# VH-VL binders against q9umr5, part 406

Target 1, 268 residues: q9umr5
Amino acid sequence: SYKPVIVVHGLFDSSYSFRHLLEYINETHPGTVVTVLDLFDGRESLRPLWEQVQGFREAVVPIMAKAPQGVHLICYSQGGLVCRALLSVMDDHNVDSFISLSSPQMGQYGDTDYLKWLFPTSMRSNLYRICYSPWGQEFSICNYWHDPHHDDLYLNASSFLALINGERDHPNATVWRKNFLRVGHLVLIGGPDDGVITPWQSSFFGFYDANETVLEMEEQLVYLRDSFGLKTLLARGAIVRCPMAGISHTAWHSNRTLYETCIEPWLS
Key: E = the ipSAE of ESMFold2; O = the ipSAE of OpenDDE; V2 = 0.75 times the mean of E and O plus 0.25 times the DockQ between their complexes.

## First folded at step 21 (VH-VL)

Design kh108 (framework fv_nofazinlimab)
Fold by ESMFold2-Fast, scan of step 21:
Structure kh108 (fold): chain C 268 residues (1-268), chain A 122 residues (1-122), chain B 112 residues (1-112)
Amino acid sequence: as target 1 above (268 residues)
Amino acid sequence: QVQLVQSGAEVKKPGSSVKVSCKASGGTFSSYAISWVRQAPGQGLEYLGYIIPIFGAANYNEKFKGRVTITADKSTSTAYMELSSLRSEDTAVYYCARVDFDEYGSYGLDVWGQGTMVTVSS
Amino acid sequence: DVVMTQSPLSLPVTLGQPASISCRSSQSLVWRDGNTYLNWFQQRPGQSPRRLIYKVSDRDSGVPDRFSGSGSGTDFTLKISRVEAEDVGVYYCMQGTHWPRTFGQGTKLEIK
């Protein structure tokens, strides 16, 4: 039968958001056991990402243990970062396809509609003051805030993203890289009309330089140094890039064409 | 300069809830965090939790998790701390205090409210 | 939780003489950015606490230079070079590095 699918939601989200995704999977792969993890819902999604990784790890261990043939991960938005860390900290994961739905893999730097209304001035230039502090790093949003104008602060203060991307040294880096490389396929999905993930190319490991010019994955030091295995995975043919225009941030898990084009082929 | 002004003293029965307010004046309310600290008579300082208003979310000391709720209203520059299932040992002065995210990296409780006495008695 | 231990808990001092308060943490207070977020507070009778020192040794604006902080890692000291009558009160150390934030038990400074 089909490998089980584990779904990890995003910021301010819950398992309910994936009802359409489950319908699509049932239609194309009937009998697939899909588990949408009902942890860190709503405001609890603001908990530190390492705390979320621990909680989701405890939930996925028994699912993976029961599926010796392997499992697939579908991880949406912030959930894609949780899954990045899960694959690195688990020395025994059996994930075949890791499907990242519009996740800020190189970080977030932008005035989205959400942040614009919550912070009265242009907030992207000032959020670094909050995020790169002990208090800010106790919230998930700050764990992947990546200000390209304060890269030194990002590298020194980031408790999560800079570490899992290998942008800052960590004692476990070699083990995390070995574990991450066990993944069968890294399927990256995102697009220019997302409206939340900024720059949208962050979903494909592209990001701003100091002049806010986007440099793609192959120009990043993370890739060039092969810090956690991106260069190795690409050489192995294990990275799939599936950009799609016309999809807003909240629609990645409910668009049939997106599902058929970018997700369905990887759910063996 | 920022000033924090708290609501007045409360006398509550065991099992009830209390909600203390902390109104900020000066500065941009969304640019800092508000911490809540209490002090029982003759005792030291105890940290309850804090909120970053821009995120609309708070972190709570595990000792009080499930009983304490910290919220903020950006339109009135006011933070609130609600403590439920009150017991006699919750009798204390409750303080709000600011965490400023400045260029100097001072990140500490630099401006304090005047305190609110909460007495829990039957 | 990080335990903050102060000594002495009671500090009678003669007016004009120096005073010294120690604070020890159960874990290093150095954050990943290389800074140490150790604070010192003064609470005068009937008043709210007032921060005197942040980042081990930096004085807040308006704090007299007779107050100084020092230390590293887990061991910290607050010194008052010449105690004045207005210094009567309880002094607390506090760590801002780890969650949850924790305070020392306090040192009561009084003049005898």
Scores: ipSAE 0.844, ipTM 0.928, lowest interface PAE 0.7, mean pLDDT 92

Design kh109 (framework fv_nofazinlimab; at its last look DockQ between E and O 0.81; V2 from the best seeds 0.85)
Fold by ESMFold2-Fast, scan of step 21:
Structure kh109 (fold): chain C 268 residues (1-268), chain A 121 residues (1-121), chain B 112 residues (1-112)
Amino acid sequence: as target 1 above (268 residues)
Amino acid sequence: QVQLVQSGAEVKKPGSSVKVSCKASGGTFSSYAISWVRQAPGQGLEYLGYIIPIFGAANYNEKFKGRVTITADKSTSTAYMELSSLRSEDTAVYYCARVDFEYGSYGMDVWGQGTMVTVSS
Amino acid sequence: DVVMTQSPLSLPVTLGQPASISCRSSQSLVWRDGNTYLNWFQQRPGQSPRRLIYKVSDRDSGVPDRFSGSGSGTDFTLKISRVEAEDVGVYYCMQGTHWPRTFGQGTKLEIK
């Protein structure tokens, strides 16, 4: 009787990462149909996010169609951005709980393990030169790179995140907002010990200002303008914030305490 | 300042594969992209694809189907282009060229000397 | 794919006279950042291509000022104010705005 669950993985990831999550769901909600989407695995996760959205959309349509009572989404890391776009571009989605598991919802700006070991000089201050170009925007990482020191370049060059967040105008913005607002619950999960998502508050729609001071969701223009429905969802009581310390980026989907505290309650 | 040096000419039989190297010197290898372009005898320029070494990932022109693979080795500052299932129409000079992100000039400002690949029986 | 069309394809020019090459794209080359990623290349016989112009009108270091680029949207021009003997070769326009990147057919500039 439980709604089916669709899982969307993150950068350089695959369905194998979710073996513990599937075990937890089976233990607490036996009989739940869980589909972990095996699309854009490994290096294919670097393909442009709009291409990934199209592919995941094609995969989720038949699952949603077979579940008239609704479905839940669990979307990890970069996958949370894919799910943000799915909820906006689908006129007929029936998602109840959208569980965003340590996803950079306002973008990424930081020297994480994925950047530090590749270069002798700090990449965070210079990555804007690559990302805010036609070449850079053909890779998923650059689609959500959000350099707070070059916000004008981010706003103009971002092919994905600035549009989905309503930070730059788009002809479909009104429809995307209407579609996103159909979601039952937006469950935001993240924490200070993640070590990859920088700032970690990006998982809760917080982000750096030009001085690298973190401003929380309620201080963001996207919230204040209600660009895609955050303010409306919060007023409706539909946003759940579940921060947890002590969890590294690759452990969000395999920590039992996190599952019991932040995920389990939303899998009706 | 940046120079690109390619491997030497190759003669291959139909159905085989070829792997051309492009070694960079000067500048920071990871601060730019490497594009691959070919030119058949007496013909114009054709874009194969490019790699951004920092991401460890490449984008390929659909025209080459699943036949082209572009990789990079950061430890040697070398990019590679491998073309499989070779046909006679793949006979061309293959060039690597830099996409400059540092100064924002972007499109292919420095080129390798070219590598002639001849496909014949 | 964006089609790049050059004219003329053959350009015989007398030494010291001006030369002009046209390049047209099937789609606008203006990217969302306001920049136009249109490049011009020169290929001398037996040599690798050499970039002359990037972003429509910016000249690469070491390129003589007799070369100039202009245009907007879909129509672009490369001009050589006074052709010299070393200018013999094939000239290509190339767009970087859209995937896949595409080149014009080439214009062969010859003296006489």
Scores: ipSAE 0.857, ipTM 0.935, lowest interface PAE 0.7, mean pLDDT 92
Fold by OpenDDE, look of step 22:
Structure kh109 (fold): chain C 268 residues (1-268), chain A 121 residues (1-121), chain B 112 residues (1-112)
Amino acid sequence: as target 1 above (268 residues)
Amino acid sequence: QVQLVQSGAEVKKPGSSVKVSCKASGGTFSSYAISWVRQAPGQGLEYLGYIIPIFGAANYNEKFKGRVTITADKSTSTAYMELSSLRSEDTAVYYCARVDFEYGSYGMDVWGQGTMVTVSS
Amino acid sequence: DVVMTQSPLSLPVTLGQPASISCRSSQSLVWRDGNTYLNWFQQRPGQSPRRLIYKVSDRDSGVPDRFSGSGSGTDFTLKISRVEAEDVGVYYCMQGTHWPRTFGQGTKLEIK
């Protein structure tokens, strides 16, 4: 039998968005138990990410317990960060494949049409004033806002991304790294035509330097220092990068070609 | 200079709801958060919650157990505070206050004039 | 919740004399960025609160220099070097570091 699949949605999202994905999985892997977690939907997805991590943890624990052979995680957009954190804090998870579906794994620093909808009168260059404060950090969006021009503020103020990245020292860094490394495979999915994740390479742990030049995963300090295990995972062949062009952000979970190419191979 | 102007006094029955408005002028609404604070007669200040209009999201003091709803209309630069299931203990002056992000003070540097809400049978 | 404790709760002062108000927090108000988000508010009779001090010691524009804030961690003080008649009112400390935001009980300053 196929391992159960757990799906975690993104910002302002719901389980309904994954109806096509469920169809694809059922067609190609009949009998797979797929659970789309209906937590923190819609506006509730703006709750602090650590709160979400706790909620999702409570939901996945019983699923994992019933699946001694392991489970697969498909985590979309913001959900990818939630899942990475989840795997970091759980010392007993049994995740075989962690599929990060167009997630801002290295954070977000974009002024895309999507962001303009959220911030119609704000420039991305000024969002640090809000996000890197006690007020802003109460919202998920700010928990992974990564301003390359205000690195000190990011490192000090970020209550989530900087911690799970091991960019800021904390007492659980070693344990979180150990826990995260329990994953069988880390499948990173994203693409240049996403239009929301900025830069799109963030889905592959790439990100801006101080000059807004995009550096690859291997050039990132988190990789070089192996702060949460990326270098180790890569070395053992556990990281899969699956870039795909021509897919908009809201279509990653509903594209058959993408599913067959980037998701399906890891659901066995 | 930024000013906050609140709606007028309200008299409500127990169990009903009240919605107070707070209109901001003289600044960029998206650069602020709007906090709501109340003060019962002769008592101290109590923090209800705040909204960051640019996010369209609010954070609430759990003490109110979901009775408070804070919203904002960016087009009119107006924030709203709705309190449901009103009780006599909810009788208070309700204030809105601006939290400034632009200058990094992150404090309530501008206050509305207050709105008296009286809950009585 | 962080408890803010002010002392004294009543402060009678002679005109021209100094005044001091203490505010203690149940836990450190230092945030991750190293800042301490402690505020002092003045509320004159029949008026809305007015912020005097933010981040422990920074004075708002228009606030007389006779007002000063100090402290660190969990202990904070508002001082008035020379009390004037217009200083009559209730003073509140407020922490902005932790959620939910919380106020002290207030200190009522009166002229003897």
Scores: ipSAE 0.903, ipTM 0.949, lowest interface PAE 0.5, mean pLDDT 95
Fold by ESMFold2, look of step 22:
Structure kh109 (fold): chain C 268 residues (1-268), chain A 121 residues (1-121), chain B 112 residues (1-112)
Amino acid sequence: as target 1 above (268 residues)
Amino acid sequence: QVQLVQSGAEVKKPGSSVKVSCKASGGTFSSYAISWVRQAPGQGLEYLGYIIPIFGAANYNEKFKGRVTITADKSTSTAYMELSSLRSEDTAVYYCARVDFEYGSYGMDVWGQGTMVTVSS
Amino acid sequence: DVVMTQSPLSLPVTLGQPASISCRSSQSLVWRDGNTYLNWFQQRPGQSPRRLIYKVSDRDSGVPDRFSGSGSGTDFTLKISRVEAEDVGVYYCMQGTHWPRTFGQGTKLEIK
């Protein structure tokens, strides 16, 4: 039998968005118990990410308890950051595959195609003024905003991303790394035509340097210092990279070819 | 240069709702937040919540038990505060105030003129 | 919620004399960036509040030099070096570091 699958949605999203993914799993892995968590839907996805982590943690505990053999996580967009934090804060998680579906794992530095009419002037160069403030950190977007031109502000102000990446000292860093390293596989999915995650390589732990040149995962300080376990996971053979072109941000969970290539193999 | 102009005074019955508008002129409306603060007659200031218009997202003081809704319309540079299930203790002057992010003060540096809301049977 | 406590609540003062208003918070107002988001507002009779001081000690544009703010952590003071007739009103401290934002009770300054 197949391990249960837990699905965590992204920004401005809800459990309904995953109906096609559910269909694909039912067809290829019949009998798999799939739970799409119905929390922080729509505008509630802007709540602070630590609040979302707490709520999703409470929801996944009984599911994991009923499946002592382990579970799989499929986590989309912002949801991939929630899931990575879950893996860090839960000393009792039993996740085998963590499938990160176009998630801004190293942060976001770009205006979104999805909401361009809401940003009539490009805001990415100035959003740090909002995000690296007490007011901005009360919203999820700012919890993973990563301005490569204001790295000192990011390191000091981030309430979430700088912590789960081990970029800022905190008393739980060793425990969080230990917990994260219990995952069986980290499956990274994303692609150049996403249009929202910026740089799209953030889905693979790549990110901009100060000149906006993308450095890949293995060039990042968090990897080189193994701050939360990426180098250890890679050496263990536990990191799977599955890039796919031609998929826009809202289509990752409704593309059959993407599912068959990047998701299906990891749902055993 | 930034000005906040609020809608006029309202007299409401208990159990009804009120919606106060706050129109901004000057500055870039999407670059700051709008807070809502009230003051009962002869009393101090009480913080209700705020909205960051570029996110279309608001944060609410739990004290109001979900009775407050704060929205913004970027096309008209106008923020709104709606208070439902009105009670006599909701009689107050309601202010909007700007939170400026550009210079890092993060305080309420520009205030509207206030809107008197009277709740009477 | 962070409780902001002002003293005194009523402050009669003679024209030309100094005035001092204390504000104490129930938690540190130092945010993780090292800044302290403590504000002072003046509300003249019948008017909207007006910000005087932000970040403990920074005066807003157009605020007279006689107003000054000081303090750190949980303990803050607004001083008026020489009270003038137009200074009559209620003064509020407010913290912007923690959600929800909270005000002190107000200090009514009046001329003796």
Scores: ipSAE 0.822, ipTM 0.916, lowest interface PAE 0.8, mean pLDDT 91
ESMFold2 (binder alone), look of step 22: mean pLDDT 89; pTM 0.926

Design kh11 (framework fv_nofazinlimab)
Fold by ESMFold2-Fast, scan of step 21:
Structure kh11 (fold): chain C 268 residues (1-268), chain A 122 residues (1-122), chain B 112 residues (1-112)
Amino acid sequence: as target 1 above (268 residues)
Amino acid sequence: QVQLVQSGAEVKKPGSSVKVSCKASGGTFISYAISWVRQAPGQGLEYLGYIIPIFGAANYNEKFKGRVTITADKSTSTAYMELSSLRSEDTAVYYCARVDFDEYGSYGMDVWGQGTMVTVSS
Amino acid sequence: DVVMTQSPLSLPVTLGQPASISCRSSQSLVWRDGNTYLNWFQQRPGQSPRRLIYKVSDRDSGVPDRFSGSGSGTDFTLKISRVEAEDVGVYYCMQGTHWPRTFGQGTKLEIK
């Protein structure tokens, strides 16, 4: 029998977005119990990420308890960051495959066509003033805003991403790392035609330096210091990288070729 | 300079709703947060919530049990505060105030509207 | 919620004399960036509140030098070096560090 699958949606999203994903899973792994969590839907996805982590934690505990053989997580966009934190704060999670669908794992720096309705004019260079304040940090999007030109402000002000990535010290960092390392496989999915996640390599733990040159995961201090276990996971053979061109941000959960190539092999 | 101009006084019956407007002029409306604060006659200041217009989302003080809704219309540079299920104890002057995210880090309500008296009586 | 406590609640002062208002918070107001988001507001009779001080001690533009703020952590003070007739009103401290934002109960300054 197949392990249950838990799906966590992204920014301004809901369970309805995953109807094609559920069809694919049912076709290739019939009998799989798939739970798409209906929490923090639509505008509620703007609530602080730590609040979302707590709500999703309460929802996943009974699902994990009923599945002694383990569960899989499929976490889309912002949802991938929620899942990163879930795996760190849960001492007893039994997640086998954590499948991250185009999530800004090192943060977001850029306004895109998809986000134009939030940013009617380009505010990329000035958004740090809002985000790195007590008011800004009360919204999810600011929790992972990572301005490479104001890295000191990001490190000091980020209430979420800098802590989860081990970029700023935290009393719980050692426990969070130990918990995260319990994961069986970290499956990273993303691509250059996403159009929303900026830089798209953030989905693979790459990110801009101060000159906006992308440095890949192995060049990041987070990886080199093994802050939350990326280097350990890679050495263990537990990190899977699955880039795919030609897929826009809203299509990762509805593309059959992507599903067959990047997701299906990890749903035991 | 930035100015905030609020709608006029309202008299409402218990159980009804009131919607107060706050129009901003000057500066970049979408880069502000707009806070809402009330003051019952002879009493202190009470924080209701705020909106960051560019995110299209607001945070509310739980004390109001979801009766408060704060919205913003970017095209008219206007923020709104709607309070439903009105009670006599909601009688107060309601203020909007700007939180500017400037280079000095002077966060906090530096520009205030003139206030809108809302009276709840039968 | 962070509780902000002011003392005194009533402050009668002779013209030209100094005045001092205390504000105490139930939790530290130091944010993770090292800044303390403690504000002081003045409300003259019949008027909207006006911010005097932000970040404990920085004066807003147009605020007279006779107003000064000080303090750290949980204990803060607003001082007026020489009270003038126009200073009559209610003074509020307010914390911006924690959600929800909260005000002190207010200190009414009156001329003797």
Scores: ipSAE 0.827, ipTM 0.919, lowest interface PAE 0.8, mean pLDDT 91

Design kh110 (framework fv_nofazinlimab)
Fold by ESMFold2-Fast, scan of step 21:
Structure kh110 (fold): chain C 268 residues (1-268), chain A 121 residues (1-121), chain B 112 residues (1-112)
Amino acid sequence: as target 1 above (268 residues)
Amino acid sequence: QVQLVQSGAEVKKPGSSVKVSCKASGGTFSSYAISWVRQAPGQGLEYLGYIIPIFGAANYNEKFKGRVTITADKSTSTAYMELSSLRSEDTAVYYCARVDFDYGSYGMDVWGQGTMVTVSS
Amino acid sequence: DVVMTQSPLSLPVTLGQPASISCRSSQSLVWRDGNTYLNWFQQRPGQSPRRLIYKVSDRDSGVPDRFSGSGSGTDFTLKISRVEAEDVGVYYCMQGTHWPRTFGQGTKLEIK
């Protein structure tokens, strides 16, 4: 029998987006119980990420309780950040595979053609003025806005990403790290043709330096300091990197080749 | 300098809805937020919510959640506040105010003239 | 919600004399960036509120030097060094640090 799968959607998304993913899972792992969480749908996905984490936590507790053998998480885009925090705040999660589908794990700094209304093309260099304020931090988008030219403001103002990445101190950091390290596998998926996640390497814990040169995960201070357990997970053999070209942001959950290559092997 | 001009006074029946407009001139509409604040006759100021037009997204004070909707039309540089299921306690002057992000004040520095909404049966 | 308490609520002042208004918050207003988002507003009779002070002590453009803000954490003060006739009105403190934004009850400044 296969472990249950919990799916967490992304920005302006809903459970309907995952119909193809559910078909693929049913074909390769028949009998798998898949729950796509219908929380923070559409515009509600703009609610602060900590509020979303609380709501999703309440929804996943009974699912995990019914599955003593463990569960898998598939978390898309912004949902991957929600799942990062869930794994840290839950003292008793039993997640085996955490599958992150093109999620901005080190943050977002870039304009997009797909969601220009959310990440406006003309405002990339100035969005820090809005995001790094109490007003901006009351929206999920700003919770993971990471301007590499204003890293000091990001570190001080971020209410969410800087904390879960261990880039700024938090009283719960030690417990969060312990909880996150309980995960069986961290499966990172993303690619250069995403068109929304900028830089796309953010899905693999890479990110821009002050000159907008991408530094990969192993060059990040959060990795080198092992702030929330990435270095420990990598040493354990628990991090899987699965990059794939030719996939746009809205297609990660509906591409069969991607599913077979990057997702299917981790749904025991 | 940014100026905010609001729509005229409204008289409404209990149970109806009202929609107040706030038109911005000067500055870049997308570079700031618009807050909505009300003041009942002889009373203090009460915060309803705000919108960041560039995100097209609003946050509402829980006291009004489910009854208040704040929207923005970037093409006309106009923000709107709609309050439904009106009660006599909703009688107040409704203000829009700009939240400045550009010059580091991070707060309501420019206010509209106010719109009197009277709810009477 | 953060409760903002002003004192006094009624402040009669002689022209040319100083005036002080106190504002206390039920929680610290220091945000994680180290800034304190405490504002002071003036509302003259029949007019919209006008912001005088932001971030505890910074004056808005056009606000006379006789207005000054001070304080830290949960205790704040607005001072008028020399009250003038046009200063009559209601003064409100407001916090921007915590959701939802909240105002004090208002202090009515009157010339005696």
Scores: ipSAE 0.837, ipTM 0.926, lowest interface PAE 0.8, mean pLDDT 92

